# VHH binders against q86w26r167to484: the designs that were tried, part 22

Target 1, 318 residues: q86w26r167to484
Amino acid sequence: SLVVLQGSAGTGKTTLARKMVLDWATGTLYPGRFDYVFYVSCKEVVLLLESKLEQLLFWCCGDNQAPVTEILRQPERLLFILDGFDELQRPFEEKLKKRGLSPKESLLHLLIRRHTLPTCSLLITTRPLALRNLEPLLKQARHVHILGFSEEERARYFSSYFTDEKQADRAFDIVQKNDILYKACQVPGICWVVCSWLQGQMERGKVVLETPRNSTDIFMAYVSTFLPPDDDGGCSELSRHRVLRSLCSLAAEGIQHQRFLFEEAELRKHNLDGPRLAAFLSSNDYQLGLAIKKFYSFRHISFQDFFHAMSYLVKEDQ
Short names: E, the ipSAE of ESMFold2; O, the ipSAE of OpenDDE; V2, 0.75 times the mean of E and O plus 0.25 times the DockQ between their complexes.

## First folded at step 5 (VHH; framework vhh_7ubx_2)

Design r2 (at its last look DockQ between E and O 0.01; V2 from the best seeds 0.00; counts 0 for: pae O 8.3 > 2, unsure alone 62.4 < 65, placed apart)
Fold by OpenDDE, look of step 5:
Structure r2 (fold): chain B 318 residues (1-318), chain A 125 residues (1-125)
Amino acid sequence: as target 1 above (318 residues)
Amino acid sequence: QVQLVESGGGLVQPGGSLRLSCAASGFTFSDYAMTWVRQAPGKGPEWIATISSGGWTMRDDSTKGRFTISRDNAKNTLYLQMTSLKPEDTALYYCARYSDLYLVGEGETVTFDYRGPGTQVTVSS
């Protein structure tokens, strides 16, 4: 079977995909149907050492001694969850010379096209815009749309996010009184941004007088709240602007080159300090052969999109 | 030793039918997915169909509806029933225990765990 989960950025596709893996592992989901469920983060595929199915399986298993031969004996009992088709990265090649698919991308494409392991089950998550690229690969697929939070789920999220009940109520009240914020909170990722912003304001003793008028304002409010000073310890507005510009540059470069993971060296090139940018960037350690390497990513793809968009504004001011 | 031996190929007229067989030995046949692949002169290997214990799948092109993959586990034999054969179906047909496709450059390459020597199918008037 082939299923495509589509939803806007932040709607919870990744969360759902991960939950599926957990539920399967605990026996709640698809009992007895699959011997193996392989979660594949599409943005991480670029980190594979080899563009081979076996390597992908080893990667997914976290064990180079996984019984791949045995696993491949019954492909029909395998489920691949390809999370973030839209986040497939291009190799870190300096010169984007060849418009062709990378070998690693090709590996996944062959799975999707049912050339590799044609009897296995596939679940693919993607954003709607990327469906254009996915559709030509699909023969028969069931499409599922992910819309985000219900009203009840939004309320629940606020209650779960804030440890203090009064703060939760206050925050939720602010959001309910603002149609833009309330609607925005339908998207779990945005809901988190809003909650974080409000929490930040409350912690700083700031009264939220001005409410965002659009999604851009929401992100700007968040950025304004959490943007750190320059690495030199300078708290000047100029320093903050520099960091903002650098984040925009990083995001833009990433989008331009279809990169979503960044090495520490790349951050340094942009004069960014990863650990200080925890509000915007997340870090993960990846096993690359015998080595462990740290990579940074925007906490959510929506941040990268936002900073990419902002990069055009910052350039105009220069 | 794993052995796969294809048979049933030959010369047939357009619109004709052939049934290919693959005799398997040296492994537990029922435990493995089996695949038919073909290779035409001057072309790379082309995946046709795979059958496992859970079902079968076939390429979604002109072969769909004309070809049928099946197996007899008791006989350790894989089958490919071909009908309405076309000149374009002319190829060496391989049976494989396991196959995988890889893109090499602009082309597709099929890799095999084990495959037979193949049986020639020629469709000609």
Scores: ipSAE 0.011, ipTM 0.293, lowest interface PAE 8.3, mean pLDDT 86
Fold by ESMFold2, look of step 5:
Structure r2 (fold): chain B 318 residues (1-318), chain A 125 residues (1-125)
Amino acid sequence: as target 1 above (318 residues)
Amino acid sequence: QVQLVESGGGLVQPGGSLRLSCAASGFTFSDYAMTWVRQAPGKGPEWIATISSGGWTMRDDSTKGRFTISRDNAKNTLYLQMTSLKPEDTALYYCARYSDLYLVGEGETVTFDYRGPGTQVTVSS
């Protein structure tokens, strides 16, 4: 009753995990098997103020008054989906570090090791690089590899992404005529980047005359399309380099400290205007006690990895 | 013939509230899961929320705590109550019969067999 879904960045693990929750809720997946399905984003679990099982359940339900006693009455009818084991991160508050305590990891470790709720079902998604940290915690696990999009699934993705049929047809035609783009789109995260790039080009009235030659070119095409307009910066090339350097700096700092969520103050430290950079950074509001705080993350972990790799290529301007 | 018709969109100031409705006809509404999706200019479709035939709801994290999906099976109507609206909520909002979930933009969108034409929501001062 423990499954590990593994695959490289962008292969659709998170989307599959969320789809499973939704399909369960609509009655098409596991009908009658589970009373509750809990989705836990390992990236976001650091936002829990208290790392007790009750608080995890409240957080997953979005309700401080979730019926914890009833939920836990039949633990064999519970499914926990732990998404992104490779994205676990350290607490924001220094108080937890001062005490030398890691209660969030401790709770998840107890759950994975079957020390708490040993009869519940678990689904864990991860990139392969984290398996060395995960495997020692597992007893009996089924492993599933996520393969990416079939040719049919790529076609459906384009028709779903572009609600304008003419745009969808044009975008897919461009991709089908470029063997490199078509093969790259078997990775759902790359397919999203390609669709976003093409939509951005069409929005800006541009004709796609030269297509990317590799995955790095694909990401650079996206970056070139969506960096803030030069006209607002006064000195356009210098401003674009400073924004790019700042994104690279944020990504590198995040990776070094195993941080995937960033406060607004952290963006300001890197001289980044979050709302202007919506093409690269997404934001969510979170209830933290009585306060509502906005946190930013890269729109996908692939962007954070890409900008981190680029951080050695971006020259500081003096 | 299955029909879904949205209403209730319009221009609203930041921090305001809006209630969207979706009138359903041509099928047994109470038997189906229903969903709200939005599409902002220059972006792909973005899943907002889904409600099962029995009333269980799932919402995307980006609008968590601000948007509430509900349904009235007696009136064959799906609702989206929106509060604390922000300029980034500006989009075409449409309802659909849920089928599958896909990753797009800041969230996911869904596959559907039928959708409405949508209602425009614009948040600006």
Scores: ipSAE 0.015, ipTM 0.522, lowest interface PAE 7.3, mean pLDDT 77
ESMFold2 (binder alone), look of step 5: mean pLDDT 76; pTM 0.751

Design r3 (at its last look DockQ between E and O 0.06; V2 from the best seeds 0.00; counts 0 for: pae E 15.8 > 2, placed apart)
Fold by OpenDDE, look of step 5:
Structure r3 (fold): chain B 318 residues (1-318), chain A 125 residues (1-125)
Amino acid sequence: as target 1 above (318 residues)
Amino acid sequence: QVQLVESGGGLVQPGGSLRLSCAASGFTFSDYAMTWVRQAPGKGPEWIAAISSGGWTMRDDSTKGRFTISRDNAKNTLYLQMTSLKPEDTALYYCARYSDLTLVGEGETVTFDYRGPGTQVTVSS
């Protein structure tokens, strides 16, 4: 079977995908149907050492001694979850449009096109825009639309996010009184941003007088709250602007080259300090052969999109 | 007691539209996924669409692009908006409570624990 989960950025596709793996592992989901469930983060595929199916399986298992031959004897009992088709990364190239498929990308395409393991089950998550690229690869697929939080789930999220009940109530009250914010919180990723922003304001003793009127305002409010000053001893405002410009540059370069994971050296190239930017960037360690290497990514793809968009504004001001 | 009551069915000409409603009671509506199922004369039941709190799915068949599933939790109501109706859409349409929105592969059937008595939809010139 082939299923596509589609939803806007932050709607919870990745969360759902991971939950599926957990539910399977615990016997709650698809009991007895699959012997193996392979979760494949599409943005991480670029880190594979070899563009071979066996290597992908080793990667997914986290074990180079995985019984790949045995696993491949019953493809019909395998489920591949390809999470984030839209996040398939490419090497840095000046002209993305002229680039052919990378070997690693080709590997996944062969799976999706059912040339490789035609009897296995596939679940693919993607953003709607990327469906344009995915659809030509699909023969017959069932589509599931991920909507995000219900009203009840929004309320629950606020209650769970804030440990202080009064703060939770206050935050939720602010959101409920603003239709734009309330609607935006339907998207779990945005809901997190909003909660984090509100919490940051409360912790700083700031009264929220003006509420965001659009998604851009929401992100601006968040950025304004958490953007760190530079240590270069200069004017705090100038330093903050520098960091903002650098984040915009990083995001723009990433989007331009279809990059979502960044090495520490790349951050340094943009004069960014990864650990100090935890509000915007996350880091993960990846096993690359015998080595472990740290990579950074934006905490959510929506941040990268936001900073990318902002890069145009920052350039105009220069 | 769990109750599901469908309404909105009727006779319509080809190309017409209908909006089905399902009123739910006796349980916390928002906590459950809901589905529309139909059964045409001489055919087995087939699910059309399902909706949970976090998403929806529809069978990729002749209903794709013509039908829309939605819900109003405040009203405890499930909806099926049908457009461009065809004679082949003639069936008894059921509202059913689904345990969860799960990914259903090809050939899989949707399982539900409760369903309504159904509302008849007839598409005829």
Scores: ipSAE 0.150, ipTM 0.615, lowest interface PAE 1.7, mean pLDDT 87
Fold by ESMFold2, look of step 5:
Parts: sequence; structure tokens; C-alpha cells
Structure r3 (fold): chain B 318 residues (1-318), chain A 125 residues (1-125)
Amino acid sequence: as target 1 above (318 residues)
Amino acid sequence: QVQLVESGGGLVQPGGSLRLSCAASGFTFSDYAMTWVRQAPGKGPEWIAAISSGGWTMRDDSTKGRFTISRDNAKNTLYLQMTSLKPEDTALYYCARYSDLTLVGEGETVTFDYRGPGTQVTVSS
């Protein structure tokens, strides 16, 4: 119930964290899983006059009339998103010393060490340079590390991804006009998702009128483009929720057992139809002794990492 | 391009009041914590007040509660309401955007990634 998301560059982690709160509030992300989701900006928390839990909740809600008693009634149904742990450095520590408190007694440190609200869920974002300060606070955590492309590497990636140079130029122009999207493409997995989404739009004859403004929008745009609708069933939102949950389950199982390749039976265990999910899963045939067997993998490593990170939000109540 | 433009300063008598404004553009104002800083003649910058993206405020004790920070996200505007002004409050007042910690200064130093040119407040008879 504790996930650390780590990566370089300045703006993508904050927009992801903020979007997750909004998507939960509108019912599109993990409905029924959490009663409350709180976003805590670590760079802003130094502004908090008092280090009491109620004041943190007032700060997160933007309203000093928040129903603190009801919120804290079931802590296992709470998610705290602690964005930018690396931004808790020296200024927060000095404020605590001025009040006669040690850094280890701060509210955020008590939350991270699981001494305050030990049953709640935590998602912590950070840059790798702060891990030496964060790791001693953790008891048991899953880590996700986002690697990055230089500007030259991003340009080369777009040029290589599209067979048609005109498509590559158009796709890169769209991305460069959105500074948030361009910076998000530092992460190879996100860069691939963006290229695949744009290619899918072009192949379907669609015009890109508005670009995604954050990584959550990027992933959802890809999902919206490539998830198949239910053949006979109900709402497309329910089908997308079920498939997303199943992909999270597969990714978590893979990481738990250190596996990259999955047999078709393993996909069926997770209610996944590999051929229908070609946008997320790829297959290859392998010679194994005298037999030929088909194995599936996530089409890009970033999907396995993304769904694995999200699986901790799903599995907390299983 | 991030732009911050202060207004509302001027000459006031001791005990008077002023309301400073800071017009913000070139970024999503509602996503950022904002602050007011002043710099008196011959002194370094002095932090006055801050307001989070969610609207919670913090003030330095040195003003003894005479200054109130607020924001209007619909107008992209930051405010500082000053009352009971004293000659010691004479300074250049500027608004600043609270920075990513990779840009924050050392020790007690407050570092901001963008600031405005400031508006002069002069308190004298």
C-alpha cells in the first residue's frame, strides 16, 4: 500500500498526481476504492503553520471546514499522494527545529514510517537524488523508476517510430507545441505511448484537436483509442475499468515473480484476451525443445511499470 | 513567459492602509503557491506572507498580524492587505512564485523562480 514513483525532470510527476485526484473525484479512477484521496505538495507543505493531521487535511481540501472526524473514521479507505518528496529538503527541516521538533517527528515522516494512519495507502513521487533520505523511512515499498530521453533522443525516436517522414514531422510538431507533452516524452514509455496514440489517430482518420496536458491524459487517450468495446455488453466505461484492473493484476503478478513473458493460460487467469489487447500486449512464438509456444509480454516496458504502480491502489482491498 | 506585475504602492501616513495587487500571467496561477517579499533600503529581502495553491495562508510574525495575503484565481491576482502601517514597513514589495525545491536556496534563505519588479510602499508623515 506504499508506492514510490521516481523520475527525473520537473513537471510530469506533479501533473500526474493532480490528475489522479481529479479522476478519482469524477469517478473515472478506481470507483469505490477510496473514500478520500488527498494530494499533498511537498514543496508547499513548509507553508503549514502547524504539523497536526487536521491542519494537513484542511490544507489539502482548501477549506477549514473539512469533515475531519468522518474522513479519519476509516483510514484504510484513504489515499495520500505525497508529491515531490525531494522538495521536503532543508526548509521543512529548519521549520521543525524552530518549533523544537526533530525531522523524524514531523507529520509527513510519521505517515511515511507508517506510525500515523498505518493502514492508509501512500503514493510518493520523488527524484532519485532524494532516495537516500527517503529509503530509511520506508519499511516495505514498491519502486518505479522513470528513465529519460535527451531532446536529441526524443527527435530521433519520433523519426524512427514513423515509417513516413511526413507523419513523423507532423507528430513531433504536435508534441513540441505542447511543452508539458514534450517534457513528458523524456520518459521512453510515455514517448512510445504518445507516438502510438498519434499513429492510431492518423490511421483512423481522426484530427487531433486538443493534445493531452499531462501523463494521465496521455495514457487515457491511448486507452480510449485502442481498448476494444464490449461486443454485447454494457457501458464502455465498465469494460475499460475491468480490462484496466486485469492489466494491473497481470503487471503486478509479473513483477512479483520477476517475469516478463506470459503464456496464454496466464492471460486467461487474469481475464485477458491477448489477441483483442494487441495494443497493450504483444506475442511471439518461441522454440522450446520440440514444441513451439506462444508467449505474451507488455508491448512496451512502460505499460508494465505503469500498471504495476497502479496495482497497489487496486489491490489494497482484495 | 511568466510575468508578475505589482501595483497599489504609494505614500501613506503612519497608521494607514494599502492593498497591493500582483497580476500573474504566462502560467497556471491556481497550481502554484505564491508569496510576498519586501526589501527595505540597505537590507536584504524579507519574507512577508505566503498562500498555498489550495488557499491556506502563512504569515511571518514580524508583521504582528497586520498583513493579510489572499488570491483570486479567477482573475489570476495575488493580494496583500496592509493595515496599521509603520515607518519600518517602508520597502519595495514584490510578489514571487514559490519554486521547485531544486531551485530553493540554502538555510533560512527563501529562493523563488520568478518575481515581479515590485511596487514601492513609503510610510512617512
Scores: ipSAE 0.000, ipTM 0.217, lowest interface PAE 15.8, mean pLDDT 70
ESMFold2 (binder alone), look of step 5: mean pLDDT 78; pTM 0.775

Design r4 (at its last look DockQ between E and O 0.01; V2 from the best seeds 0.00; counts 0 for: pae E 12.3 > 2, unsure alone 62.4 < 65, placed apart)
Fold by ESMFold2, look of step 5:
Structure r4 (fold): chain B 318 residues (1-318), chain A 125 residues (1-125)
Amino acid sequence: as target 1 above (318 residues)
Amino acid sequence: QVQLVESGGGLVQPGGSLRLSCAASGFTFSDYAMTWVRQAPGKGPEWIAAISSGGWTMRDDSTKGRFTISRDNAKNTLYLQMTSLKPEDTALYYCARYSDLYLVGEGETVTFDYRGPGTQVTVSS
């Protein structure tokens, strides 16, 4: 069967997908139903060297000795989790392009359309804006919407986030006293941003006198906390503005070209030093043939969306 | 009651290795999935890896296979083998009993029903 999980950025679709894999592995979810569960990150699928089903299975299993013949013998006992359909990227290191679909798109399209492994189970996560591209591929799908944290789950999240109970109590009290902020923490991704911001403020010894009043204020509070001035003090504001403009430019270019992974050369084009910007960009090294290549992404897709939106305001200063 | 006690942390030079251990008691260890989580100064918790009761593992891609989770059900002990350590790996490392994976780095969340006090890993030149 086929299930589509949909929800806006930050609602926990990826976390739920990962939870399902682990729950299956522990025997809690679908005991005895599936012999194999494959997690496929659509953001990262472009990094496959060859776009064949066997290579996808090797990649998911982490070795080239996966028993592909045995796995494919009973496709009805397979579950594929395709996480982030809205994050599919254009191929890197292009070979010949086929007219129409790329080889990697063809593999995923064949799975979704049930042309390859028609009896397997599929779980696809996506943001709603990508449904226009996904719906033409579907036959019969169940749709599930992810809504976010209950009030108890928010409290539990704060207790889990902060190791010190006093710090957790202080942080949660600040959030509960602002109804807008408390409601915003219904979205787990925003709840994470808020906790990160408050932890940063507390570790810097700062008193939180004024709380953010909306989503933009929340992200700006995080940016202000973790984008400190350079050592030279007097010109630190210029350096912060330049870095902010560069992050906005990277995010806007990424959205324009539907790119979520960036090579170091792309960061240099925007005058960004990835390692210095760890609060906003994460990196992973991938072995591509004999070479190891480093790719960057925004730490959360919400940051890419936020910086893209901000790019319209920054351009007005040109 | 459930107890988890980490050990094996310390100061290590870049490129070095450490093996963290987590001694579990107060529950049937072999029935539960277990996880390692770390928290660097000024950052939120970051999930590293999980291992099922039967030994199946899943890890966060950010460690690039430098970290290997394992368990010994006969000794009620969870392990994290860390190699090629970098200054960015400096953090407090916790073992935790799996409950929900709502608190994950990169803006995702996962929660745990029990975790230990943690062991400090410091990587410096």
Scores: ipSAE 0.000, ipTM 0.376, lowest interface PAE 12.3, mean pLDDT 73
Fold by OpenDDE, look of step 5:
Structure r4 (fold): chain B 318 residues (1-318), chain A 125 residues (1-125)
Amino acid sequence: as target 1 above (318 residues)
Amino acid sequence: QVQLVESGGGLVQPGGSLRLSCAASGFTFSDYAMTWVRQAPGKGPEWIAAISSGGWTMRDDSTKGRFTISRDNAKNTLYLQMTSLKPEDTALYYCARYSDLYLVGEGETVTFDYRGPGTQVTVSS
């Protein structure tokens, strides 16, 4: 079977995909149907050492001694979850003029086209804009639209996010009284941003007097709240602006080159301190052969999109 | 007691529109995925669409683009908006509570634990 989960950024596609894996592992989902469920983060595929199916399986298993031959004997009992088709990265080659498919991308495309393991099951997550690229690869697929949080789920999220019940109630009250915020919180990723922003304001003893009027305002409010001062210790507005510009530059470069993972060296090139930017960037360690390497990514792709968009505004001011 | 009651069916001309409603009671509506199924005379039941708290799916067949599934949790109501109705759409339409927490992929059978009595939709000139 082939299923495509489509939804806007932050709607919870990744969360759902991961939950599926967990539920399968615990025997709750598809009991007895699949011997193996392989979760493949599309943004991480670029880190594969080899563009081979076997290598992909080793990667997914986290074991180079996985019984790949045995696994491949019954492809009909395999489920591949390809999470984030839209996040397939281009090779870290500086000047790729020609948008050719990387060997690693080709590997996944062969799976999607059913040239490789035609009897396996596939679940693919993607954003709607990337469907244009995915559709030509698909013969027949079930499309599932991810909607995000229900009203109940929004309320629950607030309750779970805030450790203090009074804070949770206060935050939720603010959001409920604002249609824009409330609607925005339908998107789990945005809901997190809103909660984080509100929490940050509360912790700082600030009364939320001005409410965001759009999604951009929400992100701006968040950025304004959590943007760190420059490494030089100066809490000057100029320093904050510098960091913002740098984040915008990083995001723009990433989008331009279809990169979503960044090495520490790349951050340094942009004069960014990864650990200080925890509000905006996440870090993960990846095993590359015998080596472990740290990569940074925006906490959510929506941040990268936001900062990319902001990069145009910052350039205009120069 | 779990209850599902469909309404909104009737006689409509080809090209017409109908909005089906399903009133749910006896359970926390928001916690369950809901489905629409139809059965035409002489045919087996046909799954149309499903909607959970997190998303929706629809059969990629003749209903694609014409039907829309939605829900109002505050009203404990499931909806099926039907447009551009065809004689082939004539069937008894059922609302059902989906027993699975996940939306079913292509080729899989939807299982439900409760179903309403159905509402008749007849498309005829």
Scores: ipSAE 0.025, ipTM 0.392, lowest interface PAE 5.3, mean pLDDT 86
ESMFold2 (binder alone), look of step 5: mean pLDDT 77; pTM 0.766

## First folded at step 6 (VHH)

Design t1 (framework vhh_7ubx_2; at its last look DockQ between E and O 0.01; V2 from the best seeds 0.00; counts 0 for: pae E 17.1 > 2, grease 27.4 > 24.2, placed apart)
Fold by OpenDDE, look of step 6:
Structure t1 (fold): chain B 318 residues (1-318), chain A 121 residues (1-121)
Amino acid sequence: as target 1 above (318 residues)
Amino acid sequence: QVQLVESGGGLVQPGGSLRLSCAASGFTFSSYAMTWVRQAPGKGPEWIATISSGGYTLYDDSTKGRFTISRDNAKNTLYLQMTSLKPEDTALYYCARDSGLWFDELSYDYRGPGTQVTVSS
C-alpha cells in the first residue's frame, strides 16, 4: 500500500510518523502486520555513504550487520516511512548544479515508483505545496490530510507547555482573546512558537501590548524576543540586524540549493554561532563512516521559510 | 464492556449539514484514537477521519474540508460535523475505536452499530 500524508508545516507529520514507529515497536499498532518498520528522514538521506537499498536498511537499523537478505525476502511485511519528502536535499557539493536526480534521490524514487520492493508498504509525508513533485511518482496512492490541534488540544498544549499553571492560564487567555493567535495555534508548530514567545515575554517581565495579526508577525515577535544580544552585553540594533540578516542568508541559500542541513563551516561562513542560536537552529551529530559530524538545521522548516521570505526584505537595505 | 453508540443520522438534502455523535463507554476514552468510517450499500468500508489521543486529526482526501472530526473527552463523545453533503455521502456511519493511528486499512477493535445518513433531494 501507498499512503501520502500531507499537511502544512508544523501540523505534526514528523511527530505522527515517529509515533507510528514507537507504537509499532510496542505492539500497539498493526500487530503482526510488519516485521520491520523503517523510518527514513528524507533530509538525512543525503548523508548516506552509498546509494544502495542495503545501505539504507543498515542506516535505518543503525546496524551494519542487520540481516538485509532476510529482510528483503518478505517485502510485503515491510513498512517504509519516508518522512519529509519535500526536504530531500541536494548534494553539498556546490558544483553539481546538475538538474538531475542524485543517486540517493533516485533510490527513493525507485522505491516510491514501486520499482524497488513493489509489495512493501509506503507512508510518505510531505507538504501540500510540494505534492506536485511527488504526484508523478505515485501510483494509486491514498491521500491523507493531517490537521493540527482541536480546541481542546490547544488548551491542553498550553497546560503542558507551561509548568506554572498561572502562566499557562495567562498565556492561553492572551491567545483566546486574539482570533489570529488562536487560529494559528491550531498548528502545533506554530502553537509552540506562540507559547515560546509568550514565555519569553513573561520571563523578561514584558507585557504583551501588541499582538500579532498574521503569521509573519508571530514569527517576528518570536525572532525579536530570542535574537541574541550584542557581544558586549548590550542589545545593539546593529548586532541584532546582522544576525537576522545572516539567518536570512543561510535560509535563502538553503532553499535555493535545496539544503536543510548545514555544516558548522557553513554557519561560520555566514558569521553565525550555532550554539548561541538555539532558539532558531537545532544541531545533531551524525556518524559518517568513521567520523562524527555535527549538522545544524532550522528548528522547524517554517523558520527556514520565514527567514527565506525575510531575505528579500533585508536585501533591499543593502 | 466497550460500547460505542452513534446518533445524529437522518435524511438531509444535498448541500445540507449533519452532526453525528458517538457516545463511548467501558474504556478510557481519552486514551484512544477514534475514527469515523462509513459504508454504503454494496461498497466496502470507507475511512473518513481519525482523531488521535494527542489531538491530531486525519482526513481522507474525499472528505477533507467538508467533514470535521472532534472529541469531548469530558463527555466521552466523538463528533463528526458534516457540511455540503452530497448524495454520494449516503451511507451507514460508524464510530470506531482505533488502535492508535490510521495507515492504509481500517484498524479498529470496536465499532458501534452505526447511524444512517441519507442525502437525497
Scores: ipSAE 0.356, ipTM 0.710, lowest interface PAE 1.5, mean pLDDT 88
Fold by ESMFold2, look of step 6:
Structure t1 (fold): chain B 318 residues (1-318), chain A 121 residues (1-121)
Amino acid sequence: as target 1 above (318 residues)
Amino acid sequence: QVQLVESGGGLVQPGGSLRLSCAASGFTFSSYAMTWVRQAPGKGPEWIATISSGGYTLYDDSTKGRFTISRDNAKNTLYLQMTSLKPEDTALYYCARDSGLWFDELSYDYRGPGTQVTVSS
């Protein structure tokens, strides 16, 4: 069967997809239904050296000795989770195109159209904006909308996010007193940003004087809290402004070229120090053949979108 | 500069056969997946078949078993062998270099001008 999980950025699609893999592996979800469950990050699929199905399976298993013939003997017992269809990206360099890696998205196309492994089960997560590109490929698909948190779920999220119950109560009280902020926390990704912002304010000894009025203000509050200071003699605000412009530039270039993974060299091109910017950028090591290479991405796709949108405001000051 | 030039089209009777060719230049042909697409007047593009750089083939259901895609990397040439042609196969046929990046109807980045295939009756 084919299921499409759709919802706005931050509604928990990736979290649900990863939890499904874990619950299957521990025997609590679909016991006996699938012999193998493969998680495929669409953001990362461009990193495959070749686009054959065998290499996709090696990638998902984390070794080059996965028993491909045995795995493919009963395709009806396979589940592929294609996470982030909206995050498919072009090759980073012309060299990747030259190696025939362009067909990687063709392999996903073949899976989605049911031309390769037509009896396997597929679960695809995506933002609604990408549905125009996905729907023409689908034949028989069940669509599921992820809508977000109930009021009870918001309360539980705050309680579980903060290790200190007094912090959780203070944070939730601040949010409940702002109807717009409370409604925005229906979106789990926004709820995470808000909790992170409030925790950061509390850790820095700051009192919250005004609460954000909309989603843009929410992201700005987070940025203002976590943008690193620079202690070099009165230039700290200029240095923070330069880092902000660099993050905007990275995000804009990424969105313009449909790129979501960045090498360390690309961060240096934008004058960004990845380890210092852990509040905005996460890193992962990837095995590419015998080499291990580090790539960065925005911690959340909403940050890349936000910095891209903000780049228009920053450019006006150039 | 990427160039794709199709040939081999023409007028054929129902049940007949044609072999289309696509000469490629300006890029490393052996490194790209290649695709045949057709378009009848007033209709949108219709995907026919794709062949990967490694030779794996995929066909649309409507032409599977009648059409065969192949490539000759030494000659930088893509082929489409068409048999059991029907009047519904009348269209402009063109080859395309598959971009391999995004799933949409325009998943290719270059195409040729096409060659006309007309199945009379």
Scores: ipSAE 0.000, ipTM 0.132, lowest interface PAE 17.1, mean pLDDT 74
ESMFold2 (binder alone), look of step 6: mean pLDDT 84; pTM 0.840

